# Ledger of designs, part 7: VH-VL binders against UPF0598 protein C8orf82 homolog

Target 1, 218 residues: UPF0598 protein C8orf82 homolog, of Mus musculus (Mouse) (q8ve95)
Amino acid sequence: MWPPSGAVRNLALVLARSQRARTCSGVERVSYTQGQSPEPRTREYFYYVDHQGQLFLDDSKMKNFITCFKDLQFLVTFFSRLRPNHSGRYEASFPFLSLCGRERNFLRCEDRPVVFTHLLASDSESPRLSYCGGGEALAIPFEPARLLPLAANGRLYHPAPERAGGVGLVRSALAFELSACFEYGPSSPTVPSHVHWQGRRIALTMDLAPLLPAAPPP

## First folded at step 18 (VH-VL; from k1 with heavy chain S54K)

Design j5
Fold by ESMFold2, last read:
Structure j5 (fold): chain C 218 residues (1-218), chain A 124 residues (1-124), chain B 107 residues (1-107)
Amino acid sequence: as target 1 above (218 residues)
Amino acid sequence: QVQLVQPGAEVKKPGTSVKLSCKASGYTFTSYWMHWVRQAPGQGLEWIGEINPKGGYKNYNQKFKGRATLTVDKSTSTAYMELSSLRSEDTAVYYCAREPGWSSGYRSYGMDVWGQGTLLTVSS
Amino acid sequence: DIVMTQSPDSLAMSLGERVTLNCKASQSVDTYVSWYQQKPGQSPKLLIYWASKLESGVPDRFSGSGSATDFTLTISSVQAEDVADYHCQQYKDWPLTFGQGTKLEIK
């Protein structure tokens, strides 16, 4: 079957893939070949990042700890070069791109491309959050005032580099530990108002809320 | 055991063609790029081109464009490099070498396994 | 094409000495550099990729460093089996290009 040309073909593929992704099918593949070269001097690869911050080949049949990428230098290189996908190719299906030398690495995400997994140096004046398996090399300052608990999905968010979408997901295990530091106001028992951190009572700014999905339905 | 096997030598006259083979074993042939690299006597290494055996995607060094043709036979796990219009300057050892392409959970780079090379001699 | 220039062309070292081989790219190649060892009469063998990542099975006395345009391969304590030609190679862009090589000999 002859594929349509231009952006219309990509939109049709995105809709089909989105539906399969929402049903949690075993393999989330867009029509592509790993290592393809659609034009001279290109190499294209396709990746997926889950809600735990684990990076996979997008077409891996099994996505678990055994099959995720773990090499530190690769992960640091990949995520440090992450940008919005404006290449004209696969933009709807793969909203992010990592340009690593000769590789155009397309990325799609379960939630956010940045997933914070560890809190580093928590006893210091400048604790840091590390993401996506990169340890200290993929870490940013922890900003407790800017933690955003989102009641709609039960997840926790934190600022992330603008090039990677500006907002990152806090992995569930870490979010659980941090949620013990939340204080709820008298008028809102389900939405925290403050976080207690290192002896300080800090009001949550909620400034990330406009960047995320809307509140739960009425 | 991962292995790339090449014939030891070929002798050709100028103006003819040669098709060099590289038989792969011990790994999934279609998951690795295959490169061809040559080395003239006493000289450095020169990249000829690469082929992705799964999709047939190829890239050539412009110096060899039009003279070099890379192909694969998936059924025998064999890569081929054909060089036409041979000249005495094409006398060299020709290597095939694989490069990791796409493996779950692991990414590395570089030509990690090389054949032993075929000595091509082009003489009058 | 990106030109990779190695220096020195040749050097002779005593066993156990530290050796530093240099490779300079004509333009930035970030860290997309590999190093190969080619022993006399043999095909090249990958030592290092990503400028500094040691390939499996390569002895710890080998290390690589550098970024952008200037790269080094270091052998911390040269052994007899290290007699070889050493090639750097960039894979930042097509065509892939190799340096001319540095020949290491034992005095």
Scores: ipSAE 0.629, ipTM 0.822, lowest interface PAE 1.7, mean pLDDT 87
Fold by ESMFold2, fold request of step 21:
Structure j5 (fold): chain C 218 residues (1-218), chain A 124 residues (1-124), chain B 107 residues (1-107)
Amino acid sequence: as target 1 above (218 residues)
Amino acid sequence: QVQLVQPGAEVKKPGTSVKLSCKASGYTFTSYWMHWVRQAPGQGLEWIGEINPKGGYKNYNQKFKGRATLTVDKSTSTAYMELSSLRSEDTAVYYCAREPGWSSGYRSYGMDVWGQGTLLTVSS
Amino acid sequence: DIVMTQSPDSLAMSLGERVTLNCKASQSVDTYVSWYQQKPGQSPKLLIYWASKLESGVPDRFSGSGSATDFTLTISSVQAEDVADYHCQQYKDWPLTFGQGTKLEIK
């Protein structure tokens, strides 16, 4: 149940759904060593990405802005080579893999491996969404019709590269700004039906819903 | 101050073994790979192998497999390279060098700190 | 093994000149190349990694470029303290391999 634009009246319900989603999640504890070499000519590392799009070592004791990776070249290399983990190793705990030279980099996620942080726009260009701190180098076209507000967790989603799971999370601050553009139908007060963008009223397709674990079937 | 300290010289006869040491200080020993690289007189650099001090994982240049053994002592922050069946062609300066492995918020590459090297002389 | 071939083997330059040193890999190493400076009687010192990323504390007159098989190290204005051997090194795959070196001298 997404909040209406500018309304505070639905905050309690949104918080209740967000709290329930958090308490139903867990992380399987799995044994590994950073830099392990289980067979010749391998190096394995383990990473975690949070709901803000910040990348950490998976075993970091503190996960905050100070301890997240910030180097643009590293982030672009990491996320541009991200794909589903079909390596036969750690697939249940680390669903994604980034192969960077000699490094086999396993990734697990709080929500999605792609987290959109900024809308990159100019007057003369179609807007683009950038993700995971990569700026222009990690950006895709913004598709307002395909925004998915998910009532189950109160979060907003958008198409992402197929190699990275096909759907990405819109960071909460950006999602709040975009929520001002939503319109709810007369008989549907809990989920928006349209988005208003650049003077147009656009029906939400909802086509991403089957790709999300908490989404109801169509 | 990050340092890798090596003995200055070793003299050995052919057919024997040597165990070279590299004492690390000023950083978290178990967060960095340790490499061994040699340089024969007037020649280029040759990679021998690497060790992860945290888990003891090792990779060797095939040229040295069976002769080189890399170990660490975590309690003294010391890396060792043992080379067996020595021959005159093993005369060289032997360097230890660290490589960043995994640190929160930072990823870099390359052998960023080197020891001063140990001159190994193998002669009858 | 990936062979790294450097050129020229040596060169002599006047102070303040621009210097370009070349390194060629026997197969693609993407951008997994580093450069080291080795002054006479000293151990190597890291200058560049990721083909173009300057190591902390290295003067900004040094720069690197290249990808795949062809790499360069550039010194924009050579200083007297730059007299050294320069080594490129690939870390795309095992074993790690170094070029044979380029000796830079001041004339």
Scores: ipSAE 0.626, ipTM 0.826, lowest interface PAE 1.7, mean pLDDT 87
Fold by OpenDDE, last read:
Structure j5 (fold): chain C 218 residues (1-218), chain A 124 residues (1-124), chain B 107 residues (1-107)
Amino acid sequence: as target 1 above (218 residues)
Amino acid sequence: QVQLVQPGAEVKKPGTSVKLSCKASGYTFTSYWMHWVRQAPGQGLEWIGEINPKGGYKNYNQKFKGRATLTVDKSTSTAYMELSSLRSEDTAVYYCAREPGWSSGYRSYGMDVWGQGTLLTVSS
Amino acid sequence: DIVMTQSPDSLAMSLGERVTLNCKASQSVDTYVSWYQQKPGQSPKLLIYWASKLESGVPDRFSGSGSATDFTLTISSVQAEDVADYHCQQYKDWPLTFGQGTKLEIK
């Protein structure tokens, strides 16, 4: 009677590395040249997206409505291909990368690489949330329950495509519009608990909170 | 006015080299890629290479690798293409053309301004 | 290398007719396609970029369409000044490559 060899189930603790949403940390100014080719058959460009969702060349002296990229096809191409930067190049200073044809487009952001700009009217029951000037082509379903108001910085967040970090910033103007639908309780006058949307009272899930940097201790 | 100016013609012997010039004016020379494209008589367009005047970065068509050398003189806003070991098959009109690369608020991928071309004749 | 194949090689059209020029890529080039017009004895002129974007100053009778491998340049109503060679180009990958060109003539 050979004793049953106890198969030590190595519980591979899949350390779910909590993919902390890569924050656009203001890292050290790195040196680069727009259109550089560090290796043959490459072009590298460097971009910045502001809190309004406007895309700029990173080294633009003036960043305003005139100097931002407005071409819909370019914006759609750029942001639809946006991924976390794991290229081994500029990862700290440009945490996102968009591969567009011959080009490596490195991106840093003021807050989030995805910035929601407009609610799109939909014939459907749920509106779509457009981001970064991409109109209908860069839009996702609006999830009012998943809106995250952050008291620490006064900003509003919404789920974004996972490929682009999973969390997007709602630009201030849109956030202000949406704030009219927030319900505040007596226990927390600064953080809404519910949103009123299309005649329904919806509890905010706050599920994005763990993905955002903890407020600096007071 | 934005323009690229090239010499009209060059005549060379086989085995020699030629250096073609392209003088840019009317725009920021270091904000556009400069391409070189040739066209043999009655044939289509053939891309030779590109240079970033700002950093001097270059990409070549492998077909011309080792024979074509792209350079720029920023002080004169002039691009150059040197082609060595010339052959009869190199007889063509050679064009320089700019491509918007990193202008503020605008990305176009086409060659939007072309020189008038230089006819290179390689004959014994 | 990505091969761009244009069709037809040549065509003769009557004034005012609709012209359709085709360009096929050997592999997907997404929308990284430009079209150029080259009049006799002149340098190429950019007409279309991003497969469908009209270059500034180009008449609106010109239009581009297509994605992936199949692209079309259309002239809604051909004019006498449209006599030229037309070239498609891909810029998705190196080397940049052009089609062999299509010659447009007026009958």
Scores: ipSAE 0.888, ipTM 0.952, lowest interface PAE 0.6, mean pLDDT 93
Fold by OpenDDE, last read:
Structure j5 (fold): chain C 218 residues (1-218), chain A 124 residues (1-124), chain B 107 residues (1-107)
Amino acid sequence: as target 1 above (218 residues)
Amino acid sequence: QVQLVQPGAEVKKPGTSVKLSCKASGYTFTSYWMHWVRQAPGQGLEWIGEINPKGGYKNYNQKFKGRATLTVDKSTSTAYMELSSLRSEDTAVYYCAREPGWSSGYRSYGMDVWGQGTLLTVSS
Amino acid sequence: DIVMTQSPDSLAMSLGERVTLNCKASQSVDTYVSWYQQKPGQSPKLLIYWASKLESGVPDRFSGSGSATDFTLTISSVQAEDVADYHCQQYKDWPLTFGQGTKLEIK
């Protein structure tokens, strides 16, 4: 009676590479020229998105309401095609890339490339969050339970499209509006535990927390 | 006023070269792509190439590769197209046209300003 | 190369009529299409970009529509000054390519 050869189930530890959400780290000023063509049939442009969700040319001297991009079609085209930059070019300085026709549009951000700007009034039971000035065309379902208030920086985050990093910043004005719905417990006066939305008390899941860089140790 | 000014006409023999000029005025020359497009008599438009005046970056239609050379003089805001090994089939009106490349807060596409064109006649 | 095919090659319309010009791309060009008007003996003039965006200073009787492969330029009420060749262009990929043009005449 030969003993059964124990099939060593090689548990392939699928190292879930924790895709740490690429932070827009203000890395070293790289040299570039707007509209450069490092290879034939290429145009490269360089952009910056601020904490308000305004898109600028990266080398714009003034970054304000006047100099931000406002064209809806452009914004929709740009952000709908936004992906992590794995092009082998400027990946550290511009962690996101939008391929738009003939153009490689490199993007860096102040915090997140997706910045939620406002709640869209929906006839539907579920409101939508619009981001980066794209109106209805750049909007996702609002998930109040998944709001993440980060005490370390005082900012509010929400799930974003995975293609765009999975986490978006809620701009300050909108965050302030939403904060009125937050419930603070006695145990944590600085971080809400619940949100009151549409007459419901909803626990915050904090599921996005692992995706955000740990606050620098004070 | 924004304008692109080109010479009216050039006459060349087959096998020779021509250098066409396009003088830009009324806008920031280095903020727009400059295109060259030709139109043979009674035919459609044919794209030759583009140049970024700021960095001198160029893209060419492969049909003209090796024969067309795009250059710019920033000091005079003038774009140039040189076409070598001229043939009778190169007889056309040659246009320069600007395309918005990059500006703060605005991206437009298409060739929004055209020169009046230069008629190139290639004849023996 | 992406081929842009316009239709019809020519048309004659009465004043005030609606004009529809078509442009078909050999492959998807998304919305990277421009339309140009070229009056006799003149340079092309940009009318439409992004398939549907009206260029500044262009009369609102002009409109563009379409996506992917099929595009249309419409003149809601054709005027005498609209006599021209109309060219569609794709700028999604190099080389930039134009349609063969459509000649618009007034009857």
Scores: ipSAE 0.889, ipTM 0.953, lowest interface PAE 0.6, mean pLDDT 93

## First folded at step 20 (VH-VL; from k1 with heavy chain Y57W R98K)

Design f6
Fold by OpenDDE, last read:
Structure f6 (fold): chain C 218 residues (1-218), chain A 124 residues (1-124), chain B 107 residues (1-107)
Amino acid sequence: as target 1 above (218 residues)
Amino acid sequence: QVQLVQPGAEVKKPGTSVKLSCKASGYTFTSYWMHWVRQAPGQGLEWIGEINPSGGWKNYNQKFKGRATLTVDKSTSTAYMELSSLRSEDTAVYYCAKEPGWSSGYRSYGMDVWGQGTLLTVSS
Amino acid sequence: DIVMTQSPDSLAMSLGERVTLNCKASQSVDTYVSWYQQKPGQSPKLLIYWASKLESGVPDRFSGSGSATDFTLTISSVQAEDVADYHCQQYKDWPLTFGQGTKLEIK
């Protein structure tokens, strides 16, 4: 009667390290040269996306509508390939990376790398949110229940592609439009509890809240 | 006006070396990659290599690796291509060409401005 | 190396006709393709970049299309001044490579 060897199932607690959405923290100016090639067969470029979803060269002296990138094909190529920067280079200063052909395109952002700019009219029951000037090519389904108004900074957020950090900023103009649909309760006059969308009253899930940095302590 | 100026022709013997020049004007020389491309008589274009004048970074076509050397003189805004161990097959028009600048929020690609080319003749 | 193959090698067209030049890549180059016009005795001139973007100053009778491996340069109405060699190029990866060229003549 050989005693049953108790297979101690080492429950490897896969500590799901909550991949805190890498915030574009205003880290120290790093030294770089546009078009640098630190290793053979590489070219590095450095970009910035503002709170309006406009893409710039990071070292552009003027960042405005005139100087932002507007080419749809470039924007689509750039943002469709956007990933968190794990290259071992500039990770703190440029937390995102887009690999485009021969180029490593490092990206930092004012808030989020994905900035939703407008709702696209859809023949379908659910509109789509377009981001970063990519039109229909850079758009995701609109999820009104998952809108996250953040009282700490007065900004509005929406789910974004996971590859691009999972959370996107809704630009102010669009946020203002959407805010007309918010319902505020007596218990929380500053944070909406519901959104009215297409004749439906929908509770806000606030599921993105853990992905955003906690408000600095008062 | 953006211009790349090259000498018209060079004649060399087999086994020797040549250093071709490309003088740039009308733009910030250090801001854009410079390419070298050659074209043998009646043939297509062949990429030799590229150099970033700012940092001196270079990439070569492996076919020319060890024989081609790209350099720049920032003070004169001049790019150079040296080709050693010349052969008859190296007879070609050699072009320098710059990458496009960033204009009006558009990122252009390719080679937007070319030199007039230098005819290199390698003959005994 | 990525091989770019152009077709046809040469063509003769009548004035005003539509011209179609093809370029095929040995592997996907996405849209990292440029087209150049080279008139006899001249340097190449950039026509198209990003497979379909018209370079500044290029007549609108020129257009580019395609993605991945198959690309086309079209001249909607060929003019006498369009007599040239046309070259496609990929710039997705090193080394940069060109097609063998297509010679366009007018009948």
Scores: ipSAE 0.892, ipTM 0.955, lowest interface PAE 0.6, mean pLDDT 93
Fold by OpenDDE, fold request of step 21:
Structure f6 (fold): chain C 218 residues (1-218), chain A 124 residues (1-124), chain B 107 residues (1-107)
Amino acid sequence: as target 1 above (218 residues)
Amino acid sequence: QVQLVQPGAEVKKPGTSVKLSCKASGYTFTSYWMHWVRQAPGQGLEWIGEINPSGGWKNYNQKFKGRATLTVDKSTSTAYMELSSLRSEDTAVYYCAKEPGWSSGYRSYGMDVWGQGTLLTVSS
Amino acid sequence: DIVMTQSPDSLAMSLGERVTLNCKASQSVDTYVSWYQQKPGQSPKLLIYWASKLESGVPDRFSGSGSATDFTLTISSVQAEDVADYHCQQYKDWPLTFGQGTKLEIK
């Protein structure tokens, strides 16, 4: 009677590495030169995106609507190739990287690298959110149920491309427009529970909440 | 006005070296990459290499690697290209050309300003 | 190296005609293409960058199009001053490479 070899089911705890959405907390001032080439056949540039979705050179003295990049082709090229920075260079200070031709474009952001700026085709059955000034070329389906109002900072978030961190910021002006559609319940006067969209009452899923950094403890 | 000024002509013997100059004016010399391009008589353009004047970073066409040396003098806003072990096939017009600047929130590419070129003749 | 091949090698056109110059890359260069005009005895002049962006000061009769491997420079109505060699360039990867050039003449 050979004792049954207890198959130790190695529960491979798939440590779901909680892909914590890389926060743009690149506070460390690092030294760099625009257009540097630390290795042969490389050019490195450094960029910043603000909470309005405007793209700047990181070392620009003035960051406003005049100095931001406006070229649609460049913006589309830049943001369509955006990914988390795993290059081994400047990962803490510039958590995102866009590889464009001969260039390594390092990016830091104020909040999120994807900033939704416009709601496209709002009256259609398939509205889209455009981001970072890319118009129709940088747009994703609008999912009103997945809007996430964050009470901690008063900002509004929406799903973004996974390659770009999975969560995008809705710029304030657009957030304000969308907020008119929010329904607040008596139990939570500060956080909406529903959104009214195209004649439908839709519950907010709050599914993005785990992807956002926990509010600093008070 | 942005300008790149080059000498008109150089004559050299095979096996010798030449150092060509390109004086830049009208823009911040250290802010943009400088390219060197040559054109043999009746032929197309051939890229030699590029240099960033700010940090001195360089990239070369492998065809010229070991023979071409790019340098800059920041004090005079002058770029240099030295070519060694000259051959008859090196007879060409040599151009310096700058990359475009960052203006008005637009990023341009290519070579927006060229020197007049230096004719290098390599003959015995 | 990425090879840029232009066609035709030369063409002669009448004044006012539409001119089409082609440039083909050996591999995809996305839109990292520039076009240059080189008049006889002069240095090249930038016409187009990003495959379709017109350089400042260039007449609007010039236009660029294309992506990936196939690119075109068009002159909507050729003028006498357009007599030149035209060069396409890729700048997606090192080394930078040019086409062999196309010579444009007026009949």
Scores: ipSAE 0.891, ipTM 0.954, lowest interface PAE 0.6, mean pLDDT 93
Fold by OpenDDE, look of step 20:
Structure f6 (fold): chain C 218 residues (1-218), chain A 124 residues (1-124), chain B 107 residues (1-107)
Amino acid sequence: as target 1 above (218 residues)
Amino acid sequence: QVQLVQPGAEVKKPGTSVKLSCKASGYTFTSYWMHWVRQAPGQGLEWIGEINPSGGWKNYNQKFKGRATLTVDKSTSTAYMELSSLRSEDTAVYYCAKEPGWSSGYRSYGMDVWGQGTLLTVSS
Amino acid sequence: DIVMTQSPDSLAMSLGERVTLNCKASQSVDTYVSWYQQKPGQSPKLLIYWASKLESGVPDRFSGSGSATDFTLTISSVQAEDVADYHCQQYKDWPLTFGQGTKLEIK
């Protein structure tokens, strides 16, 4: 009576490739021409979004309020279609891509491609966060519990559309406003544990922390 | 002032070729795509193709593929369209038209400036 | 190819009347639509882009609306100077295509 050969259940460790949130790393300046058409029936343009949520042509000599894109329809079209760049082109230098009609719009950013700029008052019980100058058209529900203050860089983050990387930067001015609602405990004077929002004390979940690059080792 | 200047008219025989010119002025010629559009008498507009003067990239309407050739001379800010194997059906006004410029962070689309057009008559 | 169909082919209106021109795409073109005015013996002039954006220098009596497949150019109060052919265009995909045009006349 030969003992039954134990079926070694090969636990296929599905290595969940942690989609490391592609950070806009200062990658080497690649050569491009605005409006290039490397393939038939394609047009490529190259953009930059700053930490204020202002969109520029990447090769703009001056990047300021005057030179940033302000057309709401364009911004809405652009950012609503934003996704990680998996096109095989410029992926390192421009980690995001917006497909707009005939155009491939490559985007690099300073931190995150989604930059929250304003808290929109809503007639609804929950305010909305607007991003990248898109007003109400580019806005998501505000989730105060999911705010992530990062001590390493002093920046504030909030959940963003998954298609755009899942994490957005809160611009400094808005972050400053929201910081007034933070509660600091005696055990961690630099990282808030709670946020006071609409009369409620809410614990910060810190659930976005794994999605952010670990602070470079000191 | 932004202007696109075209010759007034050309007369050609069937089977021959024509090269139409479009001289641009008043803007950075290499910065914006140039289109060619034709209009037969009493008909609508028909897109022929586009060219980026910066890199010379081109897209054509397949209807004109092999017959239409778009080129640019950057030194003179002039766009050209050559049409070969001319037919009577090619009788039309041919327009060059530029895409809008990007100014002050605004991006417009369409064709904002047109040449006056060149009447091409193809007759035996 | 995306086919743009305009309607009506022609219309005659009285001065001051509201004019509505329609353009239908054979497939969705989002808002990648432009409208042009072409006066007799002249080149086309851009009126509207992005389906609803008024080109600089165009009178505010002109307006565009629509998305996906159905687009409209409206003249709130038609003027004598508005006598022209009007063309819609899609620029979502190659080849760029125009409608057949609508002729506007004044009665």
Scores: ipSAE 0.878, ipTM 0.949, lowest interface PAE 0.6, mean pLDDT 93
Fold by OpenDDE, last read:
Structure f6 (fold): chain C 218 residues (1-218), chain A 124 residues (1-124), chain B 107 residues (1-107)
Amino acid sequence: as target 1 above (218 residues)
Amino acid sequence: QVQLVQPGAEVKKPGTSVKLSCKASGYTFTSYWMHWVRQAPGQGLEWIGEINPSGGWKNYNQKFKGRATLTVDKSTSTAYMELSSLRSEDTAVYYCAKEPGWSSGYRSYGMDVWGQGTLLTVSS
Amino acid sequence: DIVMTQSPDSLAMSLGERVTLNCKASQSVDTYVSWYQQKPGQSPKLLIYWASKLESGVPDRFSGSGSATDFTLTISSVQAEDVADYHCQQYKDWPLTFGQGTKLEIK
């Protein structure tokens, strides 16, 4: 009676590489030329998105509401194609890339490449959250439970498209509006535990917290 | 005013080369891509190539690869297109055209300003 | 190469009529399409970019529409000065390519 050879199920621990949301690290300014073509049939451009969700040319001297890109079609085209930069070029300085026609559009951000700007009124039961000035074309379902207030920087975050890093910044003005719906418990006066939305008391899941860089130690 | 100025006409023999010029004014020459497009008599437009005057980067239509050479002189804000091994089929009006700039937060595309064109006649 | 095919090749219209010019791409070019007007003996003039954006200084009687493979240039009320060849162009990929052109005449 030969004992049954115990099939050691090699549990391949699929190390879920925690895709840490690529932070827009203030890495050293790399040299580039707008419209450069380092390879045949390529054009490279370099962009910056601020904490308000305004898109600029990276080398723009003035970055304000006048100089930001406002064309809806461009913004939609740009951000709908946004992905992490794995091109082997400028990955550290421009962690995101948007491929638009003949153009490689490298993007760096102040915080997150997706910046939520407006809550869109929906005829549907669920409002949509618009980002980067793209109106209805750049909007996702609003998930109030998944709002993440980060005490470390005082900013508010929401889930974003995975292709764009999975976490988006809620611009300050909108964050302020939403903050009126936050409930603070006695145990944590600085971090809300619940959000009141559409007459419902909803617990904040804080599920995005692991995706954000740990607050620098105080 | 933004202008691209080209010579009116050139006459060449088959097998020779021609270098056409396009003088730019009224804008920052190095900021925008310059295109060359030709139009044979009674035909549509045909893209030859593009050059970025800033870095000298170029893209060519494969049809003209090896025969067309795009260059720029930044000091004079002049773009050049040289076409070698000329044939009768190269008889056309040759245009230079610039890409639009980025203004007031809007990005335009296409070719917003064209030269008046140079008529190249290739005849024996 | 992406082939742009315009239709019709030519048309004659009466003053004030609506004109529709078509351009079809052999593959999707998204909205990377421009339209040019070329009057007799003149260089092309940009009318429309990004399939539907009107170039500055172009009369509002001109409009562009379409996406992917099918594009249209419309003149809401054709004028005598609109007599020209019209060219569509794709700039999604190299080489840049133009349609064969459509000749617009006034009856």
Scores: ipSAE 0.893, ipTM 0.955, lowest interface PAE 0.6, mean pLDDT 93

